# Ledger of designs, part 10: VH-VL binders against q0atu2

Target 1, 119 residues: q0atu2
Amino acid sequence: MLDKKARIRTSREYRNVFEKGKRLSGRFLIIYYVENALDNNRFGFITNKKIGMAVIRNRIKRQLRAIVREYQGQVKNKHDIVLVARAGIGKSSFEGMEKDYIAIMKKAGLFARNANKID

## First folded at step 11 (VH-VL)

Design e46
Fold by ESMFold2, look of step 12:
Structure e46 (fold): chain C 119 residues (1-119), chain A 119 residues (1-119), chain B 110 residues (1-110)
Amino acid sequence: as target 1 above (119 residues)
Amino acid sequence: EVQLVESGGGLVQPGGSLRLSCAASGFTLSSYAMNWVRQAPGKGLEWVSIIYEGGYTDYASWAKGRFTISRDNSKNTLYLQMNSLRAEDTAVYYCARGSDYEPYYFDLWGQGTLVTVSS
Amino acid sequence: AYDMTQSPSTLSASVGDRVTITCQASQSIDSYLAWYQQKPGKAPKLLIHKASSLESGVPSRFKGSGSGTEFTLTISSLQPDDFATYYCQQYDNYGYPELTFGGGTKVEIK
C-alpha cells in the first residue's frame, strides 16, 4: 500500500496539519493539507467512532488508502495531507469516495499539471 | 502593498453583458481561492462565485449560466463575465480573497466597482 | 442553503456602551461563521472567523461567541470608530458552497 515514508505517523505530525493546514470539505471527505519540509508527500487517515464499528472504519481506511495510492503519483510533492472521513461515508461507494477525493484535490490545486489520466 | 482593484463597472442596458476585472498586487492570485461578492445599493452582501487555487469554480444558484468567473495567472487578474444582465444585478461588485485556512471567508477585499443595469 | 437571520436590523448606542448583535442559522453551521464590519462607501473588513477567532489588528473589544445555530458579536465598550454596519456570514458546506450573509446590523450613534 503506501510506503512508510509517505505516512503521517505521530500525533505531533497530525496536529501540525490540523493547526497549520488549509481545509477543504467534500461530500464524504474533509481534507487538511499543509506544505512540509520534506521532498515527498505524507498521508494520514482519520475515521472516528461515529462512522461505525471498527470493522467498518477499517474497511473505509483501506478503501481510502487504495484511492490515495492510485493517484499519489499525480500529487504535487512536499505536502502533508490528512483525509478525514465524514459520518455519512459508510453509505458511500468506493467510486463515490474516489470522485469526492479527486474533486477536492483538484480544488486544492494539489494535482500536478502533467499528472496522468485525471478524469 | 497587498491589494485588490476592481474595474469594468458601468451603466449597461438590460440583456447586456459586462466583464469585470480584479487586479491583485502583492500576492500571487493562484495561491488563494478568489471570490466575487456583490451588494445592491442600500442592501446586504451576496456571494456570487469562487475560483479555487486549482481552477475549479462554483457559483451561487442564481448566477449559474449567466456569470462566469475566470482568472489569468500571467496577469495576476480575476474576471467576472456577466451576461443577460437584469435590473436586479445592479450592485457594487467586490472581489475578495479567501483566507489562508479556508476559501469561504474573506480577509482581503477590493474597493468594489459599480454595475448599474438600467435603460 | 443556510438562512442567516441577523438582529437587530438597527441599533442605537452611545460611546462606551456594551453592544450585542446576534446571528441565527436555520440549521447548524458548527462554528463556521465570520463577522465583518462595513462603513458607508467602503468594502467590508473581516473581524472574526470561525465564530470567535479575532483577526490580527482587530481591537480586543470585539468578541465573537456561539456555535451551532446561535452566534453573538459583542463590542465591550463602543468607540467612535465602531459606528458601522456589521454582517455575519456562514461558510459551512458539503462540497458545493452556498455562502450566506446575514441582513446586517447598523450601529448608529444615539
Scores: ipSAE 0.632, ipTM 0.870, lowest interface PAE 1.4, mean pLDDT 90
Fold by ESMFold2, last read:
Structure e46 (fold): chain C 119 residues (1-119), chain A 119 residues (1-119), chain B 110 residues (1-110)
Amino acid sequence: as target 1 above (119 residues)
Amino acid sequence: EVQLVESGGGLVQPGGSLRLSCAASGFTLSSYAMNWVRQAPGKGLEWVSIIYEGGYTDYASWAKGRFTISRDNSKNTLYLQMNSLRAEDTAVYYCARGSDYEPYYFDLWGQGTLVTVSS
Amino acid sequence: AYDMTQSPSTLSASVGDRVTITCQASQSIDSYLAWYQQKPGKAPKLLIHKASSLESGVPSRFKGSGSGTEFTLTISSLQPDDFATYYCQQYDNYGYPELTFGGGTKVEIK
């Protein structure tokens, strides 16, 4: 699970990322990101009802949180990052979501150069 | 002043090679996705390649394997190495900067440099 | 891959006319479409992104609309500076960009 300080929690915080951030798309995810004025990163997760019922949306959120938690120590600090699940994400495996996340984060330049286990 | 200036175009024989340069001024090139777009004489625009903020690249399918996009951050310069050139590669080549929000639409363009491939 | 069909190829109009250029995608691209203006011997200039968002410094007589598969660029009162070729460009993708421009619409003086 992500620490309380590493979460985007308010509508204003989400809106700032969507309005001022950069957007990159993958097969299953869209990632918005913007520099923040903090010492740490914050992550947000969006699933909409078009993905499926609440049980399905909650499962996908848990999987995405697990992926972010696994790699969070490798992410450059001072960023607000929102993961938006695309409608087709239900057809992805956990590994598929994970690979998509890694690819997008690499393109964005958000993985730290000194991270232990990144490409 | 914010500018992109291409150079390195000229006449080259089929099968030959050429490296295009694009010098950026007034902004940090590595803070944006950078693109090459070409235009054959009297024809429309065709996307060639992108290098993302993180240094990863994508190519139009016809360019992959023959063209290589790269950058030198110390010179604030984008490059396109073109190998195994064919008559159909004759075009004006533009460098183009991705927007503040998306890598895939272009809010700043250079003047272009002409590449002519013929015997 | 997305095909972009732009029409008309050439359009003759007078100063003051209202002109409309259409761009059609072979599949839905949501609103991820840009419009460019290009004058002879010059680089393209971005006018509109995300179908309808006008770039700073672009005159308000330019208006983009549409979503899904059909998009329009309208110039409400054509000015002498507007005689140029216009291109639409899709930028929707799923991690493998296949950026495609329309064939262009040349707007000429009648």
Scores: ipSAE 0.637, ipTM 0.873, lowest interface PAE 1.4, mean pLDDT 90
Fold by OpenDDE, fold request of step 13:
Structure e46 (fold): chain C 119 residues (1-119), chain A 119 residues (1-119), chain B 110 residues (1-110)
Amino acid sequence: as target 1 above (119 residues)
Amino acid sequence: EVQLVESGGGLVQPGGSLRLSCAASGFTLSSYAMNWVRQAPGKGLEWVSIIYEGGYTDYASWAKGRFTISRDNSKNTLYLQMNSLRAEDTAVYYCARGSDYEPYYFDLWGQGTLVTVSS
Amino acid sequence: AYDMTQSPSTLSASVGDRVTITCQASQSIDSYLAWYQQKPGKAPKLLIHKASSLESGVPSRFKGSGSGTEFTLTISSLQPDDFATYYCQQYDNYGYPELTFGGGTKVEIK
């Protein structure tokens, strides 16, 4: 699980990312990202009802958290990043989600220079 | 003043190659997603390629393999390498800046440079 | 790629007229649509993004509306400076940026 300090938890924090951040769309994910004034990154996750029932939404959220944890050490510091699950993600494999995440993060330039596992 | 200036257009024979340049002023090109969009004479707009802030590149399906987008950060310049040119590639080629919020709509355009492919 | 169909291709209007241009997407693009204005010999100019958000400096007589697959650009009272060609552009192709433009609508003087 992500550390508490690595989580976006408040509505205000989410709002800040949406209002001041940038947006990139992938096949299964939309990311919103903005620089923060902290020494660490924070991640938020949004799964709305269009992706399926609560059981599905919870599964997707769990999978996205796993992906973020896997690559969090390779992400440039001082960013707030919100992942929004798109409608089609419920039919995606874990690998598909991971591929989408990596692609979006590369596009955004959010991986550190010496990052591995992203080729 | 913020502006884009394309150059490198001209007359080329079918099968030939040409490299277009787009010089940015008033802003850092690498901080934005940059695009090439073309317009055949008397026709509509057609997206060609994008290079994201992170350096990742994408292309229109028809452009893959023949067109290459790149940038030189030290020169603050965008490039489009065009190979195996065809008559249907005749067009004004615009460089266009993706918005600061998201890269997929374009808030700044150059004046365009004309590429004519003819025997 | 998502197909964008604009209608009409050409319309003739007079100063003061209400003008409506339609853009139809082959699939839902939510609200991720932009409108551009282009005058002869000039580069396109961004007018609207997110279907209805006016760019800074764009006159309020321009209005974008719609979501999903149907979108409209309305000029409430056509001005001499508005005679131009207008293009819609979708930018939510589900992560595969096959960004596509409509065919354009030429607004000419009657």
Scores: ipSAE 0.822, ipTM 0.931, lowest interface PAE 0.5, mean pLDDT 94
Fold by ESMFold2, fold request of step 13:
Structure e46 (fold): chain C 119 residues (1-119), chain A 119 residues (1-119), chain B 110 residues (1-110)
Amino acid sequence: as target 1 above (119 residues)
Amino acid sequence: EVQLVESGGGLVQPGGSLRLSCAASGFTLSSYAMNWVRQAPGKGLEWVSIIYEGGYTDYASWAKGRFTISRDNSKNTLYLQMNSLRAEDTAVYYCARGSDYEPYYFDLWGQGTLVTVSS
Amino acid sequence: AYDMTQSPSTLSASVGDRVTITCQASQSIDSYLAWYQQKPGKAPKLLIHKASSLESGVPSRFKGSGSGTEFTLTISSLQPDDFATYYCQQYDNYGYPELTFGGGTKVEIK
């Protein structure tokens, strides 16, 4: 589970990310991200009813939280990051979601320790 | 003043190689996803490749394996290495900057550089 | 990859005319559609993103609309500066972009 401090909590905080942030999409996820004024990162998670029943949506949110927790130490600080589940995510494995998250975060340049970086 | 300036186009024989450059000024190139888009003489636009902020890349299926997008952040310059060139690669090549919000539509373009592939 | 069908391929009009250009996607792209203007010998210029969001500095006579599979660009009162070729571009993707442009619409003086 993520610490309380590492969670986006209010509608205003979510709106800021959607309105001011950059957007990158993958197969199962869309990630919005923007710099914040804090010393830490904050994460938000969105599923909608088009994904499936509440049991499915809750499973997906728990899996995404677990993935984010696993990699949070590699994420550059001072970012608000919202993961939006795409409609087809219910058919994804945990490993599929994890690979998609990693790919998007690497493309965004949000992981601090990329061994093959040329920039 | 925000600009993109391509160079390195010219005449090359089939099977040959050419490296295009795109110098960015007035903004930090690595803060944006950068793209190549081509236009055959008298024809429409065709997306070629992208390099993301994090340095990762994607290609149009026909370009994959023959073309390589890269950048040098210290020179604020984007590159396209084109190998195994064919007559069908004859086009004006544009570098194009992804928007502040998404990498996949282009709010700044260079003037283009012509590549001609012929015997 | 989505096929993008743009019509008409050419359009003849007079200054002051209202013109409409259409773009159709082979599958839904939600609103992930951009419009560009290109004058001869020049690079494309972004007019509209996300189907209807007008770029800064683009005259308000340009209006984009549509979602899903059908999109339009309307110029409410054609000006001399508007004679150009217009391209739509889809940018919906699922991790591997296959960005596709329409074939273009050349707007010519009648």
Scores: ipSAE 0.633, ipTM 0.871, lowest interface PAE 1.4, mean pLDDT 90
Fold by ESMFold2, last read:
Structure e46 (fold): chain C 119 residues (1-119), chain A 119 residues (1-119), chain B 110 residues (1-110)
Amino acid sequence: as target 1 above (119 residues)
Amino acid sequence: EVQLVESGGGLVQPGGSLRLSCAASGFTLSSYAMNWVRQAPGKGLEWVSIIYEGGYTDYASWAKGRFTISRDNSKNTLYLQMNSLRAEDTAVYYCARGSDYEPYYFDLWGQGTLVTVSS
Amino acid sequence: AYDMTQSPSTLSASVGDRVTITCQASQSIDSYLAWYQQKPGKAPKLLIHKASSLESGVPSRFKGSGSGTEFTLTISSLQPDDFATYYCQQYDNYGYPELTFGGGTKVEIK
């Protein structure tokens, strides 16, 4: 599971990422990211009500957190990263979400050099 | 001064190949998504391809399989390898830099290089 | 992918006129639309991104508006420097971009 210091927590922290960060889109996800002044990464997760009922949104958040945790050791440090779930993500498989995350992170150049076997 | 300078255009017979270069100065090319956009004589603009910060690529459907975008970070230079050229590929080819926020709209352009595909 | 229809193809106007250029997407692109200006023999210049966000150094007489499928670029008082061709460009995608430009609108001196 992600450490508490590796979570984006406040509205101000989220706003900074949305206003100052770079944006990349995938099939199921939009990822915003910006360099931070810390020695570690922080992750945030957003689902909206158009995705579905609360139980569905909570399941999606848990799955996204699990994906991020699996690859977190390969992510370049000093970034705030927000994952925004798109409409339709509720029909995706865990593998589908995972592939989408990997593709976006590779395009962003956020995986470290030792991550050459990520795929 | 921040600029992009294309070179390598010229006359090529149908079925031939040509490699375009785009030299970047005043900024680090690999810190941005870089694009090629073309314009046939007297016609509008058409997106060709992108290379992302992470080195991954996407292509317009008509270019896929024939065109290859690449970069050499040590020379701060973007390339477009064009194979199996057709008369319809005749155009001015522009190098274009993605914005600070998104890879898909272009805030810096070169002056272009003309490619003519004709017998 | 998305087709972009731009109108009119050519527009004749005088200095001081208010001109409006329209761009229509075949499917909703939310607000992911940019506008460019291109003068003869020169590269395009970005004016507006995300439908209405004016680029630094672009005069305030340029205004973008719209969302979904219908977008406009308005020049509130045409100046001599504004005679050029204008292009819209959609940049919406779902992981595999197919970036599409409108056909262009040439703004000419009447």
Scores: ipSAE 0.653, ipTM 0.873, lowest interface PAE 1.3, mean pLDDT 90

